# Designs tried in a protein design chat: VHH binders against Uncharacterized protein MJ1128. Part 29

Target 1, 280 residues: Uncharacterized protein MJ1128, of Methanocaldococcus jannaschii (q58528)
Amino acid sequence: SQPLYSENPVIQYFKNPKPFTVENVNMPVTYYGTICGKYIGYQITPHNVNEEARKCFYKYFKLKDKNPKEAERYLKRGLFLTEYLISQADKETAEVDEKNITFIVWRYNFEFPLYNLSKGWRGALCQAGCLKTLYLAYEATGDERYLNYANLAINAFKVPVEKGGLLKIRIYKNKSYYWFPEYASENPPYVLNGFITATLWIGDFGNKTGNADALYLYKEGLKSIKTFLPMYDAGDWSYYDALGHRCNKHYEHLHRLQMLWLYNKTGDEIYLKYYKKWRE
Short names: E, the ipSAE of ESMFold2; O, the ipSAE of OpenDDE; V2, 0.75 times the mean of E and O plus 0.25 times the DockQ between their complexes.

## First folded at step 18 (VHH; framework vhh_enristomig)

Design y2 (from x2 with N58D; at its last look DockQ between E and O 0.02; V2 from the best seeds 0.00; counts 0 for: pae O 11.1 > 2, placed apart)
Fold by OpenDDE, look of step 18:
Structure y2 (fold): chain B 280 residues (1-280), chain A 127 residues (1-127)
Amino acid sequence: as target 1 above (280 residues)
Amino acid sequence: EVQLLESGGGEVQPGGSLRLSCAASGFTFSSYAISWYRQAPGKQREWVSIITEGGSTDYAESVKGRFTISRDNAKNTLYLQMSSLRAEDTAVYYCAKELSYDELWEYFTSGTPHDYWGQGTLVTVKP
């Protein structure tokens, strides 16, 4: 059985931190190589960090009753990375509809030339991943601090991109739709997979916590996905973004999985249609 | 259409017991993990327990040793046996169709671990 939170050796470790080695840290380092002629090289991104953290938490949850000792190792790593994410988050306040919204947001420490993004750019996929990570940390520990940060993180999706947030209004047939851009900018490429994932994670957070904002954002997100999905249809293949870039095999596969995911979540046959239509 | 309907809620004294049920339809019940969640007034919804399609169970620390989750696949019904109830157990209890662990591990895009919620059943623990 899992020890009480207060007795958990992992928690004790964080309460009484000891010097750690590079091996203990083992930060996720991702090689980006050269993008559009610019060398980006090795980077520690909040995206990859939250991904690793989530993997650790999932391992923890899977193992906590089977092998508590091993589970604790994963928990420790997950929490470590979560704390790192917290340390890297920027706290911002923006006025939206005459209300001040405080939120936290994660930024990338390098430029992304492919979409003309400058250093410090942000994205909804990363944000949602961090959100999920924070919630998983909360779920694992019961520490409301993580939930509080998660609540701040979700607020970023309520704030327009132009005001430092991650909400983009996308117009279609004279109607407004919500979008959470994977690459936040004034004119984002509207990458589909990132938006879908972010939407799903927002929805999960909403459903688990009852956060009204998250639930609303989730509904709006689903509406948008359904509305714009035809624009990403390249026939027997799908487009990666709204700019007309076709998916590679990896992202095509992801899109198909996401179609199944969405179908499973909503029962809407439109997703099944595209799952069948697209190939990989 | 996926449907989940919780029942069995009511008022009970501290130390008492209550058994909740969740009737499921619209999907292959036996193929999915199912969870119980609860939401106390003014508080966030929290995970309570899960039973996998394989029959494995897990519990929140706060209910471990007091609550027992089970399922009857023939009846498409999920159960939550609650014992030694406490005031802090007062909440609306929800059942949810969950994704399998394997699905969660499948891709980094594993979004939400559950698909659908019921309307919930109220459990009130008070003297």
Scores: ipSAE 0.007, ipTM 0.199, lowest interface PAE 11.1, mean pLDDT 88
Fold by ESMFold2, look of step 18:
Order: sequence, then C-alpha cells, then structure tokens
Structure y2 (fold): chain B 280 residues (1-280), chain A 127 residues (1-127)
Amino acid sequence: as target 1 above (280 residues)
Amino acid sequence: EVQLLESGGGEVQPGGSLRLSCAASGFTFSSYAISWYRQAPGKQREWVSIITEGGSTDYAESVKGRFTISRDNAKNTLYLQMSSLRAEDTAVYYCAKELSYDELWEYFTSGTPHDYWGQGTLVTVKP
C-alpha cells in the first residue's frame, strides 16, 4: 500500500510558484499530491477553509479588547471564509425513522482513491469543523443566522451515510453503536482520530447551545470511542483505521494526545492505559 | 490570564510529611484535570500525580501509597499530601493545567504551544 500523506507539515502548501501560483488568491489550499497513482494536486477544501476561519476567529477573540483594529481584520476574514462555506453547503432532506430531517453538508470535489471515494464524498471531521466555525461566527457577531446554519449542520450526524448524512452504525456483540466517519461511505474505514475530534466538537456545541440532538450524539459517540478503542491497539503503537493501517509518527502523536485528554476529561482508565502503552 | 501558585514546600526529616497547595486563577478550575510534577536538581521534570475533572486520581509508582492528590473546587485549589518522605523526593514541585481540546488541536495542526505551569515550590528531605 502507499504511504499516507501527512497534512500537518503541508498546511497552506505551494509547490508550483511560477507556472501556477496561489499567492494572489485569498483562499487556503491543500496539496494532496498523488494518491494510489492518481494525481489529486492542489485543492480548495471545506476542511482547509474551516481551519483558516477558526484561526481567524481565535485571533479575533484574543485581540478584540487589546488591538481592536487588528482584531477587526481577523473578524472580517473569518466571516468571509464562513460565508464561503455557507455558499458551498448542500442542503438536503432525508426520511429517517418516518421523520423528515433537513440538514446541510459539505463535500470534497475530488476523488480519494485510498478509501475508494468518488467526487462529492463527505466526512465527519470536516463537518464538525464547519459546525465549530459557524458557532464561532455566531459567538463573534451575535448573528442568529450562523447559529441556524450550525443547527442544520448538526442534523447531518442524525442522517445515515446511506441517505447522504454522516451517521454510520457499527455492530459489536449484537449491539448498535454510533459512528461519525471521517471518510463516509457504505463501508467506511473507521478512522479513529477524526471520529474522536468530531464527537468532542459535537459535544462542545451541545454544551454551549443546549442543542439536545448534539448532546445525545456526543453521549453516543463517547460510548463508541470506549467500545471500539481496543480494536485500534497494535501493541506499543496504534492503528489509524479499522483496516489495519498503522499510524505514521504524526498521527500516533495525535492519538496519544487524544488518549491523555480523554482520560483527563472522563477519568476512565482505558484511556490512560493506551496513553501509557502507545509510544511515538 | 491563567495563574498557578504553588506553596507549602520546605525542609522535612525522612519519614516526615508535607502538604503542598496550588492556588489557581484565570480559568474554570472545576472543568480541568490538574497534575503535579517534580524536578530534582540536574534531572528531567517527571510526572507525580493527576486528579481528573471527575475526581479520579493516578500516581507515579515511586509515590503510590505515600502521596495523595485532592482538589477543592470551591477554593480553586489543588493539594498534594505527602507522607513517608524520602531523600529521593527532594525536588521542586509544580502544578500544571490540562489543555482544552481546542488548544490541543491548535497545537497539533499549527504547532502553537500551550503550557500552563506554576513557579514551583521546593521540598527538601534531610538525611
């Protein structure tokens, strides 16, 4: 199999400054290179856009009382990127358990061959990042429109992947568990780090807003993290997904950070066990 | 601004006891795990104990059964009750605040460091 491409060292990465340049384009990009023999290249993704928007909002909140002029620049850029995300969202309605659920969802406009995903695929990590971005825009402005979009974004986690949403049911010992797949498909690879992050950001949204669906999804996600965690144990290392791919060094570090954080938050010994067991 | 102020250190005889305190301000104390670390002269800083948001505790093997961590959320104060002290317990003791998940993610994705440590309090165990 081909090595996984690390996204951390290459955020806002530019390879071709002379034949093609993004220096005068006010949008963040991600370089995917070649995946399984297919050139994907530079992409503007909702994931990269929501990351930049969140960075802008964090800087706004740090500076708003100390340097209002600089803070305003970050606010304007954060809101610009948030409005871009809103413009790119697909609004859908699905029937789930005899109820119609209306939701918005963000899609990637390129294929992802490693997990056999066609153009238009979606993922829970990207979705949760957009959810957090919308909430930060609401927090910064008081504009209820952003909160309304965030409530539509949370609804995608209630809709099965098979119906265009981001909920996958995993079975363990004849019990059903909720999963929010980072790479959504009928048979997802169940990547761990993105599921953890999505679950925690859903929970943060629920805690801050009182959204009952978000609080329920958070509780169910936590149960699934604990239940499935042993499947990701490779000894003194961890698996990236449920397909047996070991983490590279960067994602192993993230798994260790996530285990320690979950132990500190919950007190559950299983997280401390894996934090101590997994080395980087 | 996050502040952590350790106190209660001092000189003690072998087998003696001390109680360390860490006064916290600038954050919602009850919402975070808090840890004790120590650093002996010329050595690396090492983890000693943690108490989670929900009150679960854990200890380094070298101090298990001798040290007790606790917290008083009403006073925003962390404690370390130390007993059966030994010469190898001589160190500067620090308290440390756990990161929020957003701070952890910002560190992972952009390398932005977040470290919340006190100034430390010295514990010296006499021969």
Scores: ipSAE 0.626, ipTM 0.804, lowest interface PAE 1.1, mean pLDDT 87
ESMFold2 (binder alone), look of step 18: mean pLDDT 79; pTM 0.785

Design y3 (from x2 with Y32W; at its last look DockQ between E and O 0.56; V2 from the best seeds 0.00; counts 0 for: unsure alone 64.6 < 65)
Fold by OpenDDE, look of step 18:
Structure y3 (fold): chain B 280 residues (1-280), chain A 127 residues (1-127)
Amino acid sequence: as target 1 above (280 residues)
Amino acid sequence: EVQLLESGGGEVQPGGSLRLSCAASGFTFSSWAISWYRQAPGKQREWVSIITEGGSTNYAESVKGRFTISRDNAKNTLYLQMSSLRAEDTAVYYCAKELSYDELWEYFTSGTPHDYWGQGTLVTVKP
């Protein structure tokens, strides 16, 4: 049986902080090493945290009816990490089309020299992952607080990058398209896989919640993917970003998986074309 | 739980026809692409055909023009109409559902299985 949210020791911990062991906390720590000559070292990123949280929730959902005790363990961890994410989120307000939009956004606590990002940079993939995480927490607990945060998180995708959000307008043949940059900047590299994932997670959120913004963003995202996909064609391989960096094998595989998945989902032949064209 | 149950297999002569069915449950059938796979004796399992959520179809070159995939969403059933059957079509045929994107992501990160499939139905083409 699912533990009551109010009785969850992890939630209680955040409500009433007390000493916690490193073993119990077990925060995801990622080693970035040196990037472009700058030592980044060990970091706790919202990206990795939400990833671990989601994994926990997925395990919980798989086990909740089979092994409730084990499931509870995963739930606790997922919720713990979710609460951490909430604690790390920045709340912002921006004026967009003469309307004020309040949103939350997650920032990285280190610079990313590869794309000339300063400390405090943000990205759509991370944001969408956090969004997903919050929703999973909601799904697991029924706590509307998580849904409220998720709704704030989705708002970031409506706000231009220049105003602190994660929406980038990308022009192609004198038409405007939505993009959600994995690395948000004035001139983002337009990483493809991150955009696709973000788009799909946004869509999932929209479909599950009925959030009109999410549904709209999802549709616009799909349009963008189709429109710009040819630009990521490197022949028998794909480009990682719009800067002309080729995928490594790892991300090439991801692109192909994404193409196949998108084809299966949408039936658009363009995805199948590139699935077949690109190799691993 | 996702369940797929194939049926309609049997013995048929070369040039003959056969219709396979796959009964699906445990998920919203209409929201998913569904595929047919087959595994011949001593060979690896191979993809045969797919019908997308939107109804688009695709076929392996070996079966193109001979096989037709279709679905009845109201019945949660996938079909494979096979015609002009050949000896090389002899195989166990499997119905498969793709992963959700979340599952795909899990697969990408951890290497978990790529599809759901049933127990299969045997098609034997011989004189």
Scores: ipSAE 0.736, ipTM 0.877, lowest interface PAE 0.6, mean pLDDT 91
Fold by ESMFold2, look of step 18:
Structure y3 (fold): chain B 280 residues (1-280), chain A 127 residues (1-127)
Amino acid sequence: as target 1 above (280 residues)
Amino acid sequence: EVQLLESGGGEVQPGGSLRLSCAASGFTFSSWAISWYRQAPGKQREWVSIITEGGSTNYAESVKGRFTISRDNAKNTLYLQMSSLRAEDTAVYYCAKELSYDELWEYFTSGTPHDYWGQGTLVTVKP
């Protein structure tokens, strides 16, 4: 019957503050722990978010004619995560060959000590995953806003890393080759699996939309995959990057899957050669 | 909706021949590479052969020169002609539609395979 001091409305406001609550947030979280002696901890990354969103859209498309009620649940979650990604994108403009290119890019809010990356780094695999997510949202809804953002996301691959984008030029035998670094920096480690995935997702976007820049980037990326592939050959296994790190079993398996997939799609024997050569 | 149905398995003496068939439906058959895999009891499933959408073929070294893959796009049917069969060829043989790259990536990241295998057909080569 007697009120307690804890029922003071000012105290109750601080215990249940409306300005400090976040409603309808259900975000994927990755625990990185400590990397090379630096505590990274729990992170919500654009990579994890785009992966969850893509899974939701795939389930939506699989279920929409079979179980429309459940499919709608996945559509709503996929769109929620896509809107989160849009809200977190940095919109930038860079001058390239005396022309301004406007693009959007996603960044990681933590260091990555293995490759000496400072907070705010970006990567082509994450970018291509966000591109795929935006296209899936467009495919699911018909809302051209998502396609417009996807076209801005593609533009990041046209902008040099040195100007905030995701294009790195590699020189080999006096020829220039395109590379989309998974860990973008002035001197990136040239991780292979992320470059392959980014190239293929750029190509898929170009094929589905007719985006001429995406189609060009795809062709240049395929040329680079073929050209640099021998540098990742460690004998009966493969290198993860151009710094000499051997793949663990998990990523060796991915490399073999990627080689077989590229052979199946292109018919180029070089991919079958490495599929057969690399053991897992 | 994707369906793959293998047939043509059976028992055979060493040195014998069999022809396996795979009837496909639920996708544009001519636009995809299709493969044969096999799984011996207690072993992991292994790749045997592939035919690409353009008709290029390739084989695991253990079956090269003995097995021939082919396809009939008008009938949505994949074939495996096996000859000079050995006891080591005893396995359940599966045809498989190769994954899209998105499906490959989801398999890699989630660990959950996409289910585009047939039920398989048993080939037994007597000792």
Scores: ipSAE 0.603, ipTM 0.824, lowest interface PAE 0.9, mean pLDDT 87
ESMFold2 (binder alone), look of step 18: mean pLDDT 78; pTM 0.770

Design y4 (from x2 with H114L; at its last look DockQ between E and O 0.01; V2 from the best seeds 0.00; counts 0 for: pae O 12.9 > 2, placed apart)
Fold by ESMFold2, look of step 18:
Order: C-alpha cells, then sequence, then structure tokens
Structure y4 (fold): chain B 280 residues (1-280), chain A 127 residues (1-127)
C-alpha cells in the first residue's frame, strides 16, 4: 500500500478550496485536513500562493496577444500575489565560510507531522517556486525590484540548513553532494521530486539571468540527481523519499515525467532507463 | 500558434507497413525534440518514440526494431515508419512537441493539459 503522507501533498495541489476574500482580495487556501493524526486544516502558504501567482503569469503570457483584457486581469492578480509573497519573506544574514550571505526565505506557519517539522519550517520547492514567481513578475513588468528579490532568494540555496538556509550536504561514498531539501531540517527525508524541480528552476533562473551562483547550484544539483537516483529505485516502482516510502500513483507519474524530461535535456541514458523501468 | 497535423493512418493487414507524417508549424521545429504517442481504445496514451533536436532516437520496447522515427527539418515534418504491424498496434497516433519544464509542472499540478498535441491519425491493424 502507498504511504498516506504522499496523498496530502496531492490534496494540497489539486483540492484547493475556493479563494476566500479579505478586504476585496482572493487568497488561495489549501485544506490539509488531518496529517498523521494532527488537524492542520485550512492554510494560506507561500507554496500555494506562488503556485497561483505562476498560473496567473502563465495565463497572462498565453493570452496577452489573444485576449488582452483577460490577460491584464491575470497580470494584476499575479502581481498582487507576488507582492504578498515579498511582504511575507524573512530577510536573514548568515556567516558561511567567513562571509556574510544575505538572503530571503519563505516559511510555513504550521507544523508538518509526517516529517516532524515544527511551525516555521521551509523547503526548497516552495523557495524555488517563489524564485520563479519573482522572475515571472520581472519578465512581465521589467521592474528590477522583482529581480533583486529573486537574487536574494537564490542566496538561500547557498546557506546551510543549519544556518537557516536551504543547502544540505549529502555524503555518498565519501564524497559531498549538494541537496536542496523540500522539507528542510538537519536530517531531511530527501524527497526526490521537489529536489529535481528546485534544481531545474534554479537552472532556468541562472540561464535566463546569467546569475553565476544559480548556474553553479544547478550543475551541482544535476550531479546529485544522477548520483542519488538509483537510491529511489524500488524495482518497477519508485520511492518518494530516502525513508523508503513508495510513491502513490500520482507522484509515480510525476517521477516518470521528470525522467523523460531529464533524458530529453541531458541525453543521459540513466533517466531513460528509469522512465522505462518504473511502471507504465 | 503551435500546430501539429498527423496523417498517413489507415487500415492495414497484419505484418503490413504504414508511414505516418506530422506537419508542424508555429515554432522552430529543428530546436525541439518531437515524439510519437498512441492511444488504443479504452487505454491511456502511451509513448512510442522520440527524436531529439540533435537527431538521437529512442523507442518503446514494444515497437523497437519495427518502427523508425525520423524528421525533415527543412519541411518541418516528423515521420514514423511502421512495419511488421500487429493487432496491438491499433491506436490513434499523435505527435507531440517537447514540453518545457514549466509546462510539465503546470500539467502535473493543474490537471489541465498545456502540451502541444496533434489531432491524431487512426491506425487499424485488421484481425
Amino acid sequence: as target 1 above (280 residues)
Amino acid sequence: EVQLLESGGGEVQPGGSLRLSCAASGFTFSSYAISWYRQAPGKQREWVSIITEGGSTNYAESVKGRFTISRDNAKNTLYLQMSSLRAEDTAVYYCAKELSYDELWEYFTSGTPLDYWGQGTLVTVKP
């Protein structure tokens, strides 16, 4: 049977309730229900806000020449949600290798019992989604302020988890590898799909902006994906995390999509191997 | 506007051959990987073959050695040469443009297709 916890992230993405309006503003709300026996309930998170904002920007870009009036509605909503994210970001400075790194980070204002996370936890998938959202806002408006925030958001991936950032060093065969944990802690579960997405969105940002740190983090992330990928092989099925939890059908489908995409971009046969191996 | 138009489907005897074509427009054809998929009645759409922008090809196990994918970048056309056809090859065949990762993620999270499919061409292998 599939682990119950994997159903909760799917519920988060696909079963968002109708936006609740406060002061003439519709904010996305996610119903988490009960997770591992603890009632989490309705939440507004930076994750579902950045997801809604990105959807708005994608619709804006798709419609701007086709239906400009409808496109403008999406642009305004996307920008509003982006400004909300900026208002909720925590700006921090940490000393790393005797240098101060200033970064912004987004946190969840509720516990996540599946991975024993207390209120205020953060994750690389959410962070990379906010990074993507900021870049889309910059692309839509030309407003450099959004790019400046995106550059601060990238810096979180250079700061160790132990110092409030999103970089975890993963050791394998006496060598160090970069990991961007979707559920950040000193001993993260190393969820695969979120690491892949964060790595690819960091790389997209680096490619579009020339940000050297993003390009370096992308290359290190790709190296780690390839190195650790066999650890997630359960035969004709895949593991969700490094704790042995098998994917449900929905996330297995995502893993297969990610493998094919990575094969198309890199040409590396390892990705095609797992695309073919994991259940059709 | 991205457009993909399949043609060349039809009825064929077991062991026979067909050549499918996919005419593409609205994007720089040579810069993208292009794939063939198929969908048999009552089944999910399945990947058949891919040709990358660099010309590398790969195939699903069930068709390897029988199908050949190719592209003509000057004509913006993708081909699928099918031989030794079997009853299980009966399906509607679709060509598809490579998704960006953003499109893939949007598909996964929204459930609304954002990909670029052709209309399909029916291949029927007679019993």
Scores: ipSAE 0.563, ipTM 0.811, lowest interface PAE 0.9, mean pLDDT 86
Fold by OpenDDE, look of step 18:
Structure y4 (fold): chain B 280 residues (1-280), chain A 127 residues (1-127)
Amino acid sequence: as target 1 above (280 residues)
Amino acid sequence: EVQLLESGGGEVQPGGSLRLSCAASGFTFSSYAISWYRQAPGKQREWVSIITEGGSTNYAESVKGRFTISRDNAKNTLYLQMSSLRAEDTAVYYCAKELSYDELWEYFTSGTPLDYWGQGTLVTVKP
């Protein structure tokens, strides 16, 4: 069983932190190489950090009853990375419908030329990943501080991109749909896989916490996914984004997995159709 | 078929009170969380309050301390007691059944909007 919060050695460690060693830090570094002629190189991104953190938490949950000592190591790392994410989050306030919404958002420290993004750009996938990470930290520790940050993180999805948030209204047949762009801009590329993942994570958060905003956003997101899915059909292949970029093999595989997963979850044959139609 | 019918809306002066009701049918009311939403003209619909199947409540920051959500499971009715009403509370108010996780996925795949919204009830706060 998971130890009580007060008895958890990892929690105690964070209450009385010791100096970090290089082994303790072990930050996820990702090589981006050159993008559209611009050398991006090695980066520590909130996306990769939250991914590693989540992996650690998943390992912790898997091992906590089997090998508590090993599980503790993963928990420690997960929490470390979560704290790093918190330290990197920007707190913002925007007026939406004459109401002030305070939210936190994670930004990238490099430009992304492919979509003409300047340093400091943000995205819904990363945001949702950080949200998930914070919730996992909360689940692991019971520390409401993490939940509070998660609640601030979800607020970003209520704020229009133009006001610093991650909500984009996408019009189709004179109807408005919610979108959470993986690459937030005035004219986002509307990357599909990121939107799907973000939507799912938002929904998961909503269902687990009862966060009404998350639940609402999730409903709207699902509506959007189904509405726009046909637009990403490239025949025997899928488009990565709405700009007409075809998926590489990696993202094609991801799309197919997502379709299969959605089919298994919902039974809607439309997903099976695309799973079969798209190749890899 | 899920049906939600809001009532109780009307015109009220600032500082006044109003009680909204939502009559629900077509589903096991007691098994679901249910929310109030509102939409002002030209604005996006916003969440106002939620009450879970277990009775837990939550409120938007803008209405905390002024609005109280409650439910009567025997009557399949949701309530929203509004007090200290302000001009900015003017909106059409909707009640909505919150979906379970599985239902959300079903919604996603079925293409049928599972956002069960009633017609709403108009609340106007003005002198």
Scores: ipSAE 0.000, ipTM 0.190, lowest interface PAE 12.9, mean pLDDT 88
ESMFold2 (binder alone), look of step 18: mean pLDDT 80; pTM 0.787

Design y5 (from x2 with S110Q; at its last look DockQ between E and O 0.02; V2 from the best seeds 0.00; counts 0 for: pae O 14.3 > 2, placed apart)
Fold by ESMFold2, look of step 18:
Structure y5 (fold): chain B 280 residues (1-280), chain A 127 residues (1-127)
Amino acid sequence: as target 1 above (280 residues)
Amino acid sequence: EVQLLESGGGEVQPGGSLRLSCAASGFTFSSYAISWYRQAPGKQREWVSIITEGGSTNYAESVKGRFTISRDNAKNTLYLQMSSLRAEDTAVYYCAKELSYDELWEYFTQGTPHDYWGQGTLVTVKP
């Protein structure tokens, strides 16, 4: 009698707000094992949820004209995961430059000892993934509610880390630069791959919606990528972060993909230089 | 949906010239870098040239000074002007669309391949 096996339980919950159970729903889980002697174990994170939701939306868009019944299954799952993310977001307001900014953020409900992060930490890569997921849900449904949440999610990148947001100012040669830290703290490790991805996904959102803040943040992020890129050069290899940790082969490959992609996009020779210099 | 159609191949004498074309559809042509590749019989496919969305170009060393890549965004067409052709240039020539960032991320996280190639056009340089 309960409609859980044939309906999206999050959507049905909002239509009929009362306790219900969910069956036959596969939530993505990540196993972190032990980090710096601390057992973290199995976690459901906003990162692995937004990634699964995006995969569902991409499958929906690929199949919607070819196999509508299968496509609808992916749409329902994508929307369920998106509604889960919305339900887990923290809504906050902070004063920045004498203006109140209301935003939403996603947090990790466990500590991350490698970067000395306490339970409740947040990061720009996860945030930008949730932003993209919300936009894909809007694109799939036309439901403006998803776009409204996406606009609130973009606002987190305007709020300093010290005030609960995802903006960190980096200083280089007496100039200020924007950074969106994947592991947000007052002294973040400045992980490169997550900053690049967040910047590009912010830019994609700005280009598709005309959101002026996103377009500005994108422009500032691109300046910072170019400016700080030499700091990540370890010779024939690259650094993962600004703390001197070298990439493993998996992330070195990602850095090479990102350099080639940025060269293909911009034509700026600095990216081709590091693509050629960094080996696997 | 993405379609790439190469043309302009044929037989040519050593030292001759050809111009290859690649007609593109199913994507916003002006927003992507587009490349030429070639594959000689029994050999692996090799990169020849790229043109970025902003018009910057780069070439493999074996073709520098002899080949010129260009694009016409109004016609959604990529070109390869080939001159001073040699026997070593005999190959099937392919154009390729480079990945979107989302496709790159999907490849990185899931290993999902994204291959956007045409059927190719044969260039034969007589011995």
Scores: ipSAE 0.702, ipTM 0.839, lowest interface PAE 0.8, mean pLDDT 89
Fold by OpenDDE, look of step 18:
Structure y5 (fold): chain B 280 residues (1-280), chain A 127 residues (1-127)
Amino acid sequence: as target 1 above (280 residues)
Amino acid sequence: EVQLLESGGGEVQPGGSLRLSCAASGFTFSSYAISWYRQAPGKQREWVSIITEGGSTNYAESVKGRFTISRDNAKNTLYLQMSSLRAEDTAVYYCAKELSYDELWEYFTQGTPHDYWGQGTLVTVKP
């Protein structure tokens, strides 16, 4: 049985803060070091937080029937981090096609010089991760509050980057395609892995919730992936972004995995082709 | 006009089984994905399961392994076989026509409401 929202000790904690230990909080801290001559240092990013939260939820789901006590620990942590994410989300409203769209978005609290991003930049991968995190929290608890936030989060992908959202229209052969940039800007680098992951997570959310926007975005995302995939072919290797940066081993591996996932999901042999073509 | 009519609801004991039906009309049933939703008292409506036009299925985590969605296109009918029912499954169950891709585009661009629901059927799980 899923605990009621009101009975959830983590939620209660946030409603009525009590003294806590470092173990209770243990926020994910990521060291970014120096990027392009700028010291970024240690940061708590929504990306890493949602990643840790998801890991916790995954552990919870694996353990909930096997070791409830241990599972509960992971659940608590996951929910704690999810609540943190919620607290860090910015709520925005933008007019799109004469319609107001309200959405929440997560921003980074530091600049990213590599892509000339100023403090407060946002990205689709992080957004999608947060979306997934919220959904996992919902799945774990049945608390529709999380689903509501997830629905707000998905709306960000409907809003153009220029209006504060995460939708970028990418043109190819005089046709328009949807892109969700990992690094949202007027001229994003069009990082591939982030886009693929975001697309997949959006799709998953849509399939699990029936969210029409998510389902549409997913389909458009897949179209884009197929369309632009050849541009990321470096022969026996893949490009990280549209700027011509080659993948490192880590991201090359990720691309190959993503090709497999896409093949599995769609049955489209183009993904298998690139899986085989790209090396690592 | 799109019409959906749910039936099969009733009272059942925990651990029991129930089969819901949804009769559809007013659209090409076979061309659409159809979902089950449910709404418990005092709670928001939640998605339960979906079956695509191609026959693929998906379930909310809370019902996985217990519920089975199916469709009979010849009868324009959607089914939900529920087993191992729990108290928390108590709700009004609704079937809903999902949007086609083209309809999704229209919704996405225009924000047109597209809710097609039946009146629902009540499922009560009580000892």
Scores: ipSAE 0.000, ipTM 0.182, lowest interface PAE 14.3, mean pLDDT 88
ESMFold2 (binder alone), look of step 18: mean pLDDT 79; pTM 0.783

